VH-VL binders against GTPase-activating protein rrc-1 (rrc-1). Designs and how they scored, part 6

Target 1, 194 residues: GTPase-activating protein rrc-1 (rrc-1), of Caenorhabditis elegans (q20498r280to473)
Amino acid sequence: LELTDLYMRTGKKVPVIVEKCCASIEDQGIVTGIYRQCGIQSNIQRLRAKFDSGAEPDLHEFGQRDIYSVSSLLKQYFRQLPNPLFTYQAYPKLIEAFEKEDSLSEKVESLRFSLETMPEAHYRTAKFLMEHLTRLCKSKSLTDMTSKNLAIVWSPNLFRPPPTLNGADTHLLSGLNVHTAICDFFIENSESLF

## First folded at step 14 (VH-VL)

Design k36 (from k32 with heavy chain L104M)
Fold by ESMFold2, fold request of step 15:
Structure k36 (fold): chain C 194 residues (1-194), chain A 121 residues (1-121), chain B 112 residues (1-112)
Amino acid sequence: as target 1 above (194 residues)
Amino acid sequence: QVQLVQSGSELKKPGASVKVSCKASGYTFTDYYMNWVRQAPGQGLEWMGEIDTNTGEPTYADDFTGRFVFSLDTSVSTAYLQISSLKAEDTAVYYCARDDFYDMGYYFDYWGQGTLVTVSS
Amino acid sequence: DIVMTQSPDSLAVSLGERATINCKSSQSVLYESNNKNYLAWYQQKPGQPPKLLIYWASTRESGVPDRFSGSGSGTDFTLTISSLQAEDVAVYYCQQYYNWPTFGQGTKLEIK
């Protein structure tokens, strides 16, 4: 389900699964390699099915034994969105703003403008997630996860280049380094961007 | 006292259907997953899949995605296994077994007594 | 699928003697994130359903006699019955639950 459709159906700007998983990670997930370490596929699927049914599993009880399946679930949720968190529509503008501007202040302003063009559900969820990751960076001595480390594991789940039509070549707009770099920038500058 | 009581043995012809029941007692039915396990004559144990008794959502092992249907009636704390288009190779004992998701799931502390389904031409 | 292979396929042991059953998984069932081995052992007596003996590789289920013990880690596991009793005649199965569950082929234990 698309984020805007979910918002229309539930009245919540940030999906329950995102809110609950982030809270669980901040409560029990200040552990080595959070978001880098993989969860157990069968447990992740069970958790996902509970959230999809509208249930709210007890993540305090679950996380006592398997917090890494909670963090893996959250990454999977974003990877499977039909329109990525940073929408197909905003993607070219975000990449252009990030690559084109050389000064920090101009880059922040251009990115802020482009982020604000996203639908409300995408904007609010992006804000929520980036602020969560920024807070986790304050615990890097406990997790071994810097903003760059988080960006490496998170960026594949947040950005997809738009599908090409009419023979347009999007090869020049996509790049593994760019997605990591822009994600790292978002984590480091979330307060000024959102 | 936890107990899983299954329906009695069944003798069926190829092409028929069968519905096996598993009635739970002695615990809160919706707090545990229900699993189905097959044991063909003289052979080992084979996990068929599960149903989340809280949500009603089934998950099937790859070999069991077609003719096998899991369902529930939570008002009587009962899980069901339905097998359609029965084949001779479906002859087996079918067990229900429960597990506790919050205790890292998929090991089964209580089992039903088993239901023998015989499919004979 | 994680393939579980038991050895031996069958064994005969005298009353009061030690029985040892081995189980090998095709990949590690140690979840390093919580440092637990996702392995269980079951006993199935003739005409009965399986009964849980051991989970987490070495933890006895409530009501299981002290003569049953589990050991091992990663890919190699052992069920030991320290002093065989007549009621221990059964088929024993190992089972991983690191992912969707799979069982070993079983080991038939008989009295010599």
Scores: ipSAE 0.594, ipTM 0.829, lowest interface PAE 1.9, mean pLDDT 91
Fold by OpenDDE, fold request of step 15:
Structure k36 (fold): chain C 194 residues (1-194), chain A 121 residues (1-121), chain B 112 residues (1-112)
Amino acid sequence: as target 1 above (194 residues)
Amino acid sequence: QVQLVQSGSELKKPGASVKVSCKASGYTFTDYYMNWVRQAPGQGLEWMGEIDTNTGEPTYADDFTGRFVFSLDTSVSTAYLQISSLKAEDTAVYYCARDDFYDMGYYFDYWGQGTLVTVSS
Amino acid sequence: DIVMTQSPDSLAVSLGERATINCKSSQSVLYESNNKNYLAWYQQKPGQPPKLLIYWASTRESGVPDRFSGSGSGTDFTLTISSLQAEDVAVYYCQQYYNWPTFGQGTKLEIK
């Protein structure tokens, strides 16, 4: 189901599954390797089935037992979006904005503008997720998950080149994939970008 | 002691429907998921799906969507499997099985005795 | 779906001898977070439902005789009956629950 369609059906700008998973992780996911350590599929699938049916499983209770399955559920949700969180339409604009030799302030402004071109559901969900990841970075001493580490894990789930831009051309910046670099930038500058 | 007692054998015509019951006793019914497993004659075991005994929410395996319905009557600690539009290939023994969710293990520690459903013209 | 493959399909063993049944999963059923293998073994006698023998790959269910043991990790698992008894004639199934439950095709154990 498209993120925009979900918004139209539910009236919620951020999916319930995203809000609940993020809340659970902020509460119980301050552990080593959060978002990097894989969960178990049977638990992930069971939780996903509940959310898909419109139910709201108690992720607080579940998180006490298996928080890594909650984090994996969240990643899986974004990965399975027909149009990625950072939309196919916004993708070229984001890449261009990021690759410009602008000052920090100019880069932030350009990216902010590009982000605001996304549909409301995508923009709001992106803001919510990036703010969540920014908060998690504050606990990097406990989780070993820096903004860079989080970006490495999350960027494949949030960015996909549009079909028209699919090719052998790979973008690298400072030894990082351009997607991870942009994601890292979003996490580090979420307050200014959104 | 924990027991799962299922309803008796059924003989049905193609196109008919059947409802199999599974009555639980000896434990708190709502503390465990109930599962259904099919076994065709001379064949292996096939997981059909599960039902959350707290919420009544069912989850079906991919091959068991549409004609298969899981339901509950918590007042009598009973789970039900309904099969509509029966086909000859539905001929099998159907088991209810408790999921030991307590240990977060998706294995089945207790089983019903099975219900044979025969679909024949 | 995780595919479970047992070997052999059938086995004949003399009374008092060791019986060994193997089970292979198409992908690992080891959960690194808790270092548990999400693998169970069942015994099914004619006209009866399956009976749980082993869970977490090596934990014996209450009431199961000591001659039954489970071993293995990751993708390769083994059910062993150290000394076959007459009452052990049955079909044995492995089952993974790392993903939605799937069973092996079963192994028929008979007395030689």
Scores: ipSAE 0.853, ipTM 0.922, lowest interface PAE 0.5, mean pLDDT 95
Fold by ESMFold2, fold request of step 15:
Structure k36 (fold): chain C 194 residues (1-194), chain A 121 residues (1-121), chain B 112 residues (1-112)
Amino acid sequence: as target 1 above (194 residues)
Amino acid sequence: QVQLVQSGSELKKPGASVKVSCKASGYTFTDYYMNWVRQAPGQGLEWMGEIDTNTGEPTYADDFTGRFVFSLDTSVSTAYLQISSLKAEDTAVYYCARDDFYDMGYYFDYWGQGTLVTVSS
Amino acid sequence: DIVMTQSPDSLAVSLGERATINCKSSQSVLYESNNKNYLAWYQQKPGQPPKLLIYWASTRESGVPDRFSGSGSGTDFTLTISSLQAEDVAVYYCQQYYNWPTFGQGTKLEIK
């Protein structure tokens, strides 16, 4: 389900799965390689099915035993969105604003403007996620996950070029470096961007 | 105290259907996954899939994605296995077995007594 | 699928002697994040359903006699019965639960 449609159905600007997974990771996921290490596919599928059915699994109990499946589920959720978190529509403007050779303050202002063009559900969910990742960076001595490390594992799940730009040969080559770079920038600058 | 009691043996013709029941007692039915395991005569154990008793969502192993249907009646703490278009190779003992999702899943502490389904022409 | 292979297929052991059953998985069932081996052992006596003996490779289920023990890690696992009793005549199965579960083909244990 598209994020705006979910918001219209539920009245919640941030999906329950995102809120609960982020809370679980901040509670129990200050562990080595969080978001880098993969969970167990059968556990991820069971969790996904519970959320898809409208059940609310006890992530405190689950996370005591398999927190890496919680983090893997959250990444999978974003990867499978019909319109990615940062939307196909905002993608060209975000890339243009990020790649423009200007001062940091000009870059922040331009990105902020472009982010504010996104639908409310995408904007609020992006704010929630980026702030979560920023907070998680405070624990890099325990997790070994810097903002750059998080950007490497997160960017493939957050950014997709519009279909007209992502042919087979161009999709794999174009955007790989820039997606990581812009994601890292968002994590490091979330307070000023959102 | 935990019990899984299955329905009695069945003798069927090829092409018929069968529905095996597994009634649970001594625990909260919706807190555990129910699994189905097949054992053909003289053969080993084969996991067929599961059903989430909390949500009703089934998951089938690849070899069981066609003629096999899992279902529930939570009001009587019972899981069901239905097999349609029965074939001779469906002759087997069918077990229900539970696992606890929150104990990292998929090892089975309690099993039903098994239901022999015989398919012969 | 993770393929589980047991050896031997059949084993005859004298009463009071040690029985050893081996199980190999086609890939590691050790989950690095919690350092647990996702492996279980079951006993199936004639005419009965399987009974859980061991989980996490080495943890004995409640009510299982002390003579049963599990060991091993990664891809190689062993079930040991330290002093075989007549009631231990059964088929023994290993089973991984690192992902959707698969069983070994079974090892038939008899009294010599």
Scores: ipSAE 0.537, ipTM 0.811, lowest interface PAE 2.3, mean pLDDT 91
Fold by OpenDDE, fold request of step 15:
Formats: sequence, structure tokens, C-alpha cells
Structure k36 (fold): chain C 194 residues (1-194), chain A 121 residues (1-121), chain B 112 residues (1-112)
Amino acid sequence: as target 1 above (194 residues)
Amino acid sequence: QVQLVQSGSELKKPGASVKVSCKASGYTFTDYYMNWVRQAPGQGLEWMGEIDTNTGEPTYADDFTGRFVFSLDTSVSTAYLQISSLKAEDTAVYYCARDDFYDMGYYFDYWGQGTLVTVSS
Amino acid sequence: DIVMTQSPDSLAVSLGERATINCKSSQSVLYESNNKNYLAWYQQKPGQPPKLLIYWASTRESGVPDRFSGSGSGTDFTLTISSLQAEDVAVYYCQQYYNWPTFGQGTKLEIK
């Protein structure tokens, strides 16, 4: 289901599954390798089925048992969006903004403008997720998950080149592809960008 | 003691419907998920799906969508499997099986005795 | 879906001898977080439902005789009956629950 369609159906700018997973992870996911360690597919699928049916499973109880499946559920949700969180339409603008601007202030302004071109559901969900990841970075001493590490894990789930573009043409920055670099930038500058 | 008791054998014609029951006893019905497993004659076991006994929400395996419906009557600790538009290939023994959602893993510790559904002209 | 493949399809063993059934998963069913294998073994006698024998790859269900044991990790698992008894004639199934449940095709165990 498209993120925008979900917003139109539910009236919620941020999907319930995103809010609940992020809350659960902030509460119980301050563990080593959060978002990097894979969960169990049966648990992920079972939870996903609950959310898809409109139910709201108790992620607090579940998180006490298997928090990595909750984090994997959240990643999987974004990965499976027909239109990525950072939309196909915004993708070229985001790449251009990130590569064109040299100064931090100009880059922030250009990216902010590009982000605001996204549909409301995508923008609000992106804001919510980046703020969540920014908060999580405060516990990097416990999780070993820096903004860069989180970006490495999350960028493949949040960015996809439009079907008309060849993903092989992506640029690398400091050994990371442009998606990872942008994602890292979003996490480190979420307060200024959104 | 934990028991799952299913309804008796069924003989149906193609296109008809059947509803199999599974009555649980000896434990709190709503503490465990109920699953359905199909076994065609001389064949292996196929997981059909599960139902949350607390909410009544079913989850179906990919091959068991559309004509298969899971339901509950919690007042009598009973789960139901309904198959509509029966086909000859639906001929099989159908089992209900209990599983633990979290701590015990997704394996089946108790089974019903099975219900043979035969579909023939 | 994870495909479970058992070997052999059928096995004949003399009374008192060791019976060995193998099960292979197309993907690992080992969860690194807790170091548990999400694998179960069942016994099904004619006209009866499956009976749980082993879970977590090597833990015997209550009431299961000591002659039954499960071993293995990752993708390769084995059910062993150390000394075959007459009542052990049955079809045995492995089942993974790392993903949505899937079963092996079964192994028919008979007395030689």
C-alpha cells in the first residue's frame, strides 16, 4: 500500500506501525547492533500481518522478547513501500541538492526545499523517522550505532533510483554511496532539515 | 489435560461448502494461537494459517486465501475452518494445532485428531 | 519460503538398531540473537495426528523417550533413534519456524 493512500484512508500522517515500532525501539532497543542485527522472519511477518489488518499488536510485550524483529519489521515496512519514503519524484532533486551545494547552510536549505516537495505523508513520515534515528544516536555508546552506521543500514530501505534511471550511476562519497551520505546527513541535521 | 477435539468426517460434492470445528479444553483458549494444517492422502503436511484467539484475526498462507475462512467461538473455546467452493483437490485431513506466539516458538505441541474432508462427485 | 528436504524418503531399520533421519533447510534457521535453531521434529503414526518430538532442534518434548534425539544447526539437522522399537514405526517430519511454518516431505520409518 502506498504511503499516501494509507494517509488518505487513515488520516494519519505517520503510519501507526512506524510510530509504534519507533516507540518500542526507543524504549527497549538500546542494545548492541539495533537496526543492524536481523530479526526472525516468522515474527516479522506475524507482526506485519497484524498491522496490515488494522490491529495493533503489543510491541512492548513483544519487544521484551525480540526487539530485533521489531527493528527489522520497521526496515522491511519502508523497503516494501511501492514508492520509497524519499519518493521517486524527489530523488533527483535530493541527489542534485546534496552534490551541488558546498556549504553546510546552502546544502541544508536546498535539501529542505527538495524534501518539502514530497507528498505530505512522505514528508511527515521522513521527518518522524529521521528524528527517531537522531534520538537513537544519542545512545551510540550503548548500541554502537553511529549516524553513519544507521545510514548504512537504512539508506537501502529509504532510497531507490527511479525506474527510468540507472542506479549504477550513483556517486560515492568517502567510500559510501550517495544514498548513505544523504541519509547520514539527514540524521545529523534533522532539526534543521525538517 | 490439553485436548483438541475436531468434528467428524465430511463427504461433500464439488462446489459445496464445509465447516470443520476444533474444540479446545484443558487450557485457556485465548492464551494460544490456533493453526490449521492440511494433509492430502498419502502426502505431507501443509500449514494453512493461524488465527489469533484473542482478537479473531486470521492470517492465511499464500495458497489458502479466498475460499478458506478461519473463525472462532470463544464462548465454547472452538475454532472453525470453513472451505467454500470445494474442489476434488481439497480432499484431505485437516488438523487444528496449538502454538505459542512468543516464548515457545512457532511449533505445534498439541493437535486435533484430524477431520477427513472428501470431495467427490 | 524456506524449503525443508528430508532424507531418506523411506528407511528400514532392524529392531534395536540406530535410525537416522536427515533434514536440510534451504536457508539457515539459526537465530544469531539467541543462538537457537527454529526447528521441530514430529512423529505421525497411521491414522493419528503428528506428535511433537523435538523443538529448538535438540530439546525433547515432555514424555518423549530418551532414545529420540535431535542434533544439527543452521541448515542441516538430524533426528536419531538410538535403539529402534516396534512402536517407532511412523512417518517423521521436520518443521522450521524461522519463517512461516514449512514441513519436510516426511520420512517413512519401517522395521527391517
Scores: ipSAE 0.845, ipTM 0.918, lowest interface PAE 0.5, mean pLDDT 94

Design k36 (from k32 with heavy chain L104M)
Fold by ESMFold2, fold request of step 15:
Structure k36 (fold): chain C 194 residues (1-194), chain A 121 residues (1-121), chain B 112 residues (1-112)
Amino acid sequence: as target 1 above (194 residues)
Amino acid sequence: QVQLVQSGSELKKPGASVKVSCKASGYTFTDYYMNWVRQAPGQGLEWMGEIDTNTGEPTYADDFTGRFVFSLDTSVSTAYLQISSLKAEDTAVYYCARDDFYDMGYYFDYWGQGTLVTVSS
Amino acid sequence: DIVMTQSPDSLAVSLGERATINCKSSQSVLYESNNKNYLAWYQQKPGQPPKLLIYWASTRESGVPDRFSGSGSGTDFTLTISSLQAEDVAVYYCQQYYNWPTFGQGTKLEIK
């Protein structure tokens, strides 16, 4: 389900699955390689099905045994959005703002402007997620996950170039390093950007 | 205390349908997944799939997509397996078995007694 | 699918002797993130449903006699019955739950 449609249906600016998974990770996920290590596919599917049905599984109880399936579920949720978190419409503006501006202050202002053009549900969810990742970086001595490490594993789930008949495969491959770089920048500068 | 009681054996002709029940007692039915496992005569165990007793959503193993339908009635703590368009190869004992979602799932601490379904002309 | 292969297909062991059943998975069922092996063993006596004996490869289910033990890690696992009793005549199955569950083909254990 598209984020704006979910917001209209539920009245929640940030999806319940995102809120609950982030809270669970901050509570129980200060562990080595969080978001890098893969969960168990059958359990990820079970968790996803519960959230999709409107159930609210007890992630504290589940996470005691398998927090990595919770983190994998959250990444999968964003990867499977019809319009990515950083929307197709905002994508070219975000890339251009990040690559073109040399000054840190100008880069932040240009990116902030582009982020604010996203629909409310996308903006609020992006703010929520980036702030979560920024807080998680405070525990890098325990997790081995720096902002760069988090950006590497998160960026494929957050950015997709708009589809085009003429060059989608080649364009996607060319953009992979920039996706990591912009994601890292968002994590390091979330307070200024959002 | 935990008990899974299945319906009695069935003798059916090819093309008919059968519905096997599995009634749970001694625990909170909606806290556990219910699974179905097939065992053809003299053969091993095959996981057929599961149903989430909390949400009612089934998941089927690849070989059991189509003619096999899982359902439940939570008001009587009962899960059902329905097999339509029965074939001779469906002759087997069908077991229900539960697993605890929060204990990392898919190992089965309690099993029903089994229901023999025989399909013959 | 993760394929589970047991050996031997059948064995006969004298009362009071040790029985050993092996199980091999086509890929590791060790979840290194929590260091648990997602493997279970079941006993199925004639005319009865399977009964859980062991989970996490080596943890004995409550009420299971201590002559049953499990060992192994990764892809290679063993069920051991230290002093065989007449009531242990059964087919034994290993089962992985690292992903959607699959069972070994079974090992028939008889008294010599």
Scores: ipSAE 0.526, ipTM 0.803, lowest interface PAE 2.3, mean pLDDT 90
Fold by OpenDDE, fold request of step 15:
Structure k36 (fold): chain C 194 residues (1-194), chain A 121 residues (1-121), chain B 112 residues (1-112)
Amino acid sequence: as target 1 above (194 residues)
Amino acid sequence: QVQLVQSGSELKKPGASVKVSCKASGYTFTDYYMNWVRQAPGQGLEWMGEIDTNTGEPTYADDFTGRFVFSLDTSVSTAYLQISSLKAEDTAVYYCARDDFYDMGYYFDYWGQGTLVTVSS
Amino acid sequence: DIVMTQSPDSLAVSLGERATINCKSSQSVLYESNNKNYLAWYQQKPGQPPKLLIYWASTRESGVPDRFSGSGSGTDFTLTISSLQAEDVAVYYCQQYYNWPTFGQGTKLEIK
């Protein structure tokens, strides 16, 4: 289900699954390798099925036992979006903005503008997620998950080249994946960008 | 002693409906997921899905959507499987089985005795 | 879905001899974080429901005789009956629960 469609149906700018997972992670996910360590598929599937049915599983109780499945659920949710969180439409603008601007201030301004071109559901959800990841970075001493590490894990779930590019993304062949760099930048500058 | 007691055998015609019950005793009903497993004659075991005994939320395996409905009556610690629009291929023994979610393991430690549902014209 | 494949489909073993049933999963059912194998074994006698024998690949369920043991890790698992008894005649199933539960096709164990 598209984020925009979900927003139209529920009136919620950020999906409940995203809010609940992020809250659970912030509360119980301050552990080594959060978002890097994979969860148990059966648990992920069980939780996903509940959310898809409109239920709200108790992630507080569940997270006490298996927080990695919660984090994996969240990643999977974004990965499975028909249109990525950072939309196909905004993708070229984001890449261009990130590559063309040299100064921090100009880059922030250009990216901010590009982000605001996204549908409201995507923008709000992106804002929410980046702010969440930024907060998690404050606990990097405990989780060993720096902004860069989080970006490495999250960028494949949040960025996809538009279908017109046939998956041939030259940026993926660079020394540092541009998606990871952009995601890292979003995490480090979320307050200024959103 | 943990027990799962299912309703008796059923003989139905195609197109009819059947409702199988599974009454639990000897433990806190809402502390365990209830699962349904189908076994066609001479065949293996097939997981049909589960129901959260706390919330009543069912999850169905891909092959068991539409005509299959899981439900509960927590007041009597009973789970139900309803099959509508019965077909000949629905002929099987249906088991309820308890899943221990506290152990975070999806294995079934207790089973009902099974309910044979025969669908014949 | 993870496909479980048992071997052999049928096995005849003499009384008092060792019976070995193998189970292979199409994907690893080992969870690296806790080093647990999400694998169970069941025994089913004619006209009866399955009975849990082993869970976590090697943990014996309460009341299960010591002659039953489970071993293996990752994708390859084995159920062993050290000394076959007459009452052990049954169909045995492996089941993974790393993903949505799936069962092996079963192994029919008979007395030779």
Scores: ipSAE 0.858, ipTM 0.943, lowest interface PAE 0.5, mean pLDDT 95

## First folded at step 17 (VH-VL; from k34 with heavy chain E57K)

Design k47
Fold by ESMFold2, look of step 18:
Parts: C-alpha cells; sequence; structure tokens
Structure k47 (fold): chain C 194 residues (1-194), chain A 121 residues (1-121), chain B 112 residues (1-112)
C-alpha cells in the first residue's frame, strides 16, 4: 500500500507503524548498532502482520525482548513501499538539487523546495523519520551510530531510481553513493530542511 | 488447565475436502498464536503455519500456501484447518499447537491430541 | 529454511545409563543481541502429541524430570537423559525457532 493511499484511507499523514516503531526505538533502542544490526525475520514478519491488520501490538513489551526486530521492521516497511519515501517523482529533483548547489544555504533552500513538492503523506512521514534519526544521533556514544552510519543503513530503504530507466545506465553505483550522502545531509540538516 | 481438543479422525477419498477443528480451553484464546503441524505415518514433524487468533490473519509455510486454509471462530475458542482437493500424500496426523507472541519463542507448550486424516480410494 | 539434522536416527540404551542425542542446525540459532539459543526439544510417545521438554536450548519446561538436560550453542546442541527410565522410550525432536519453525527428523530411543 502506497503512503498516499494509506493517508486517504485513514486520515493519518504518518503511518501508525512508523510512529510506534520510532517511539519504541527512542524509548528502548538506544543500544549498540541500532538500525545496523538485523532482527529475526519471523519476529519482524509477525509484527508487520499485526500492524497491517490494524492491531496495535505492545511495542514496549516486544522491544524489551527484541528491539532489533522493531528497528528492522521499520526499515523493511520503507523498503517495501511501492513509491519510496522520497518518491520516484521527486528523485531527479532531489539529486540535482543536492549535487548542483555549492553553498550550504542554497543547497538547503533548493532541497526544501523539492521536498515540498512531494505528496503530503510523503512529506510529513519524511519529516517525522528524519527528525527521529536526528534525535537518535544525539546518542551516538551509546549506539555507535553516527549520522553517516545511519545514512548508510537507511538510504537503500528511502531512495530508488525510477524503474523506467533503461538497462544501459551505469549511474547506479554513483547514485548509491549519492543516496548515502543526501541521506546524511538530511539527517544533519533536518531542522532547516523540514 | 490449558487444553486443546481436536475433532475425530477422518477417512476421505481423493479430491474431497476435510475440516479439522481445535477447541481451546483454560486460557484466553486470543492471547496465543495457533499453529498447525503435520506428521505423516512413521515420519517426523512439519510446521504448516500459524494463525493470529487476535487478528485472524494466517501465515503459511511455503509448502502449504495452496490447498490448506486456516480459520477461526473466536466465539467458541476454536481454530480450523481445511484441506481441499485431498491427495493420498495428505494422509497424516494434524496437530494444533499454541505459542505466546510476546515470549518471542515459537516453541509449543501445549498441543492438541492430533487428528488422523486418511485419504484412500 | 534452517535445516535441523539429528544424530543418531535411532539408539538403544540400557536402563539407568546415559542417552545422548545430537542436533545440528544449518546456520546459527544464537541471537547475539539477547544471547539466547532458539532451540527446543520435544518428546513424542506412540499415539501421543509431542511434549515440550527444553526451550532456549537448556531451560527445562515445568514438570520435566531433572534427568533431562539440554546443552550446546550456535549450531550444535545435545539432549542428555541421565539414568534412562523405561518411560523415556520415545522419539525425540529438536526444533529451531530462530526463524519460522523447523524440526529435526527425530531420534528414536529404545531400551537395550
Amino acid sequence: as target 1 above (194 residues)
Amino acid sequence: QVQLVQSGSELKKPGASVKVSCKASGYTFTDYYMNWVRQAPGQGLEWMGEIDTNTGKPNYADDFTGRFVFSLDTSVSTAYLQISSLKAEDTAVYYCARDDFYDLGYYFDYWGQGTLVTVSS
Amino acid sequence: DIVMTQSPDSLAVSLGERATINCKSSQSVLYESNNKNYLAWYQQKPGQPPKLLIYWASTRESGVPDRFSGSGSGTDFTLTISSLQAEDVAVYYCQQYYNWPTFGQGTKLEIK
């Protein structure tokens, strides 16, 4: 289910699964390698199924036993979106804005403009997630997760080149490095971008 | 006391359908996942999948994604396994077994007594 | 899937002697974040459902006699029955739950 369709169905601009997982991570996930260390696939799948059915599992109780499955679930949720969080439509604009602008202030302004073109559900969810990751960076001495480390593990789940690219395009390797760099920039500058 | 009581044995012809019941008592039915486990005669145990008794959502092991359907009637604390288009190789004992979601361990502390389904001409 | 392989397929042990059953997983079932091995052992007597004996590799289920013990970690696990009793004749199964459950093929234990 696309974010915009979920918003139209529920009236919520940020999915419940995103809100609950972020809250759980901020409560119980200030642990070594959060988002880098993988959870258990069957735990993740059960938890995802509960959220998909509209249930509200007790993530405090769950997270006491397996917080890495909560963090893995959140990454998986974004990875599996039909239109990624930073949409296929905004992707070229975001990449161009990030690579083309030389000054920090112009880069921020250009990225802000491009981010604001995304559908409301994508914009609000992106704001929510980036602010979560920014807050989590304040605990890097406990988690060993800097903004760069978070960007490395998060960017594959947030950015995808449009599937209409022909097979001759070799920019994918460069695009992967750019995905990490732009994600790191978003985490470091979320206050000014959103 | 926790108890899982299954329906009686079934003798069926190939192509027929069967529905096995598993009635729970002695605990809150919706607090536990219900699992189904198959054991062919003289063979080992094979996990078929589970159903979330709270949401009603089934999850099937890869080999059981076709003719096997899990369902519930929570008003009578009962889980069901339905097998359609029965084949001779479906001859087995079918067990229900529970596990606690929040223990995060898929070990089965209570089992039904088993239901023998025999498929023959 | 995580493949569970038991050895031996069958064994005969004299009353009062030690029985040892091994279980090997195709990949580790130790979850390092909580340091737990996701492994259970079951006893199944003829005409009966399996009965849980051991979970988390070494924790005995309530009501299981002290002569049953589990050990091992990662990929290699052992069920030990000290001082075998006549009532212990059964098939024993290991089961991992690190991911979706899979069972070993079973080990038939008989009195010699």
Scores: ipSAE 0.581, ipTM 0.833, lowest interface PAE 2.0, mean pLDDT 91
Fold by OpenDDE, look of step 18:
Structure k47 (fold): chain C 194 residues (1-194), chain A 121 residues (1-121), chain B 112 residues (1-112)
Amino acid sequence: as target 1 above (194 residues)
Amino acid sequence: QVQLVQSGSELKKPGASVKVSCKASGYTFTDYYMNWVRQAPGQGLEWMGEIDTNTGKPNYADDFTGRFVFSLDTSVSTAYLQISSLKAEDTAVYYCARDDFYDLGYYFDYWGQGTLVTVSS
Amino acid sequence: DIVMTQSPDSLAVSLGERATINCKSSQSVLYESNNKNYLAWYQQKPGQPPKLLIYWASTRESGVPDRFSGSGSGTDFTLTISSLQAEDVAVYYCQQYYNWPTFGQGTKLEIK
């Protein structure tokens, strides 16, 4: 289900699954390798099914037993969005803004503008997730997850080149993981960007 | 004591439908997932899928989509398996089995006695 | 899906002797976060449903005799009956639950 459709149906600017998973992880997921360590597939799918049914499973109770399945569920949720969190429409603008601007202030301004062009559900969810990851970085001494490490893990789940741009866009992503760099920038500058 | 009691044997013709019941007792029905397992004559065990007893939402194994439907009647602590458009290869014993998602692993501690479904022309 | 393969397919053991059944998974069923193996063993006698014997690879279900034990980790597991009894004649199945549940093909245990 599209984020925008979900927002229209529920009135929630941020999906409940995202809020609940992030809250659970901030509470119980300050552990080594959070978001890198994989959960078990059976638990992930069962939890996903509960959220899809409109239920709100107790992730606090579940997280005490298997927090890595919660983190895997969250990544999977974004990965499976029909339109990525950072939308196909905003994608070229984000890439251009990140590559074109040399100064930090100009880059922040350009990216902020591009982010604000996204649908409300995507913008609010992106803001929520980046703020969550920024908070999580404060515990890097316990998790070993820096902003860069988190960006490496998350960027494949949040960015996808638009199908229409494949092979047609002059921006070659080969050799330079621009998605990771942008994601890292978002985490480090979330307060200024959102 | 925990018990899962299934409905009796069924004899059906190809193309017909069958509905097997599994009545639970001795525990809180909604605290455990209910699973279905198929066993063809002289063959091994095949997990068919599960149903969330709280929401009624089923999850089917890949080989058991379409003609197989899980349902519940929580008022009588009963789970159902319906098979439509029966085929000869559907001839098997069908078991219900419970598991605990949170406290226990995805293993089955209690089983029904099984229901033989025979499909023959 | 994780494929479970048991060996042997059939086994004949004398009364009072040790019976050993092996089970191999196509991928590891060890969860690193809790260091548990998501592996169970069942016993099925003719005309009866399967009976849980072992879960978490080595934990014996309540009421199961001490002669039954489970061992192994990762991809290789073993069910051992230290001293075979007449009532132990049955088909035994391993089952993983790391992913959606899958069973081994079963091992028929008979008295020699």
Scores: ipSAE 0.793, ipTM 0.894, lowest interface PAE 0.7, mean pLDDT 94

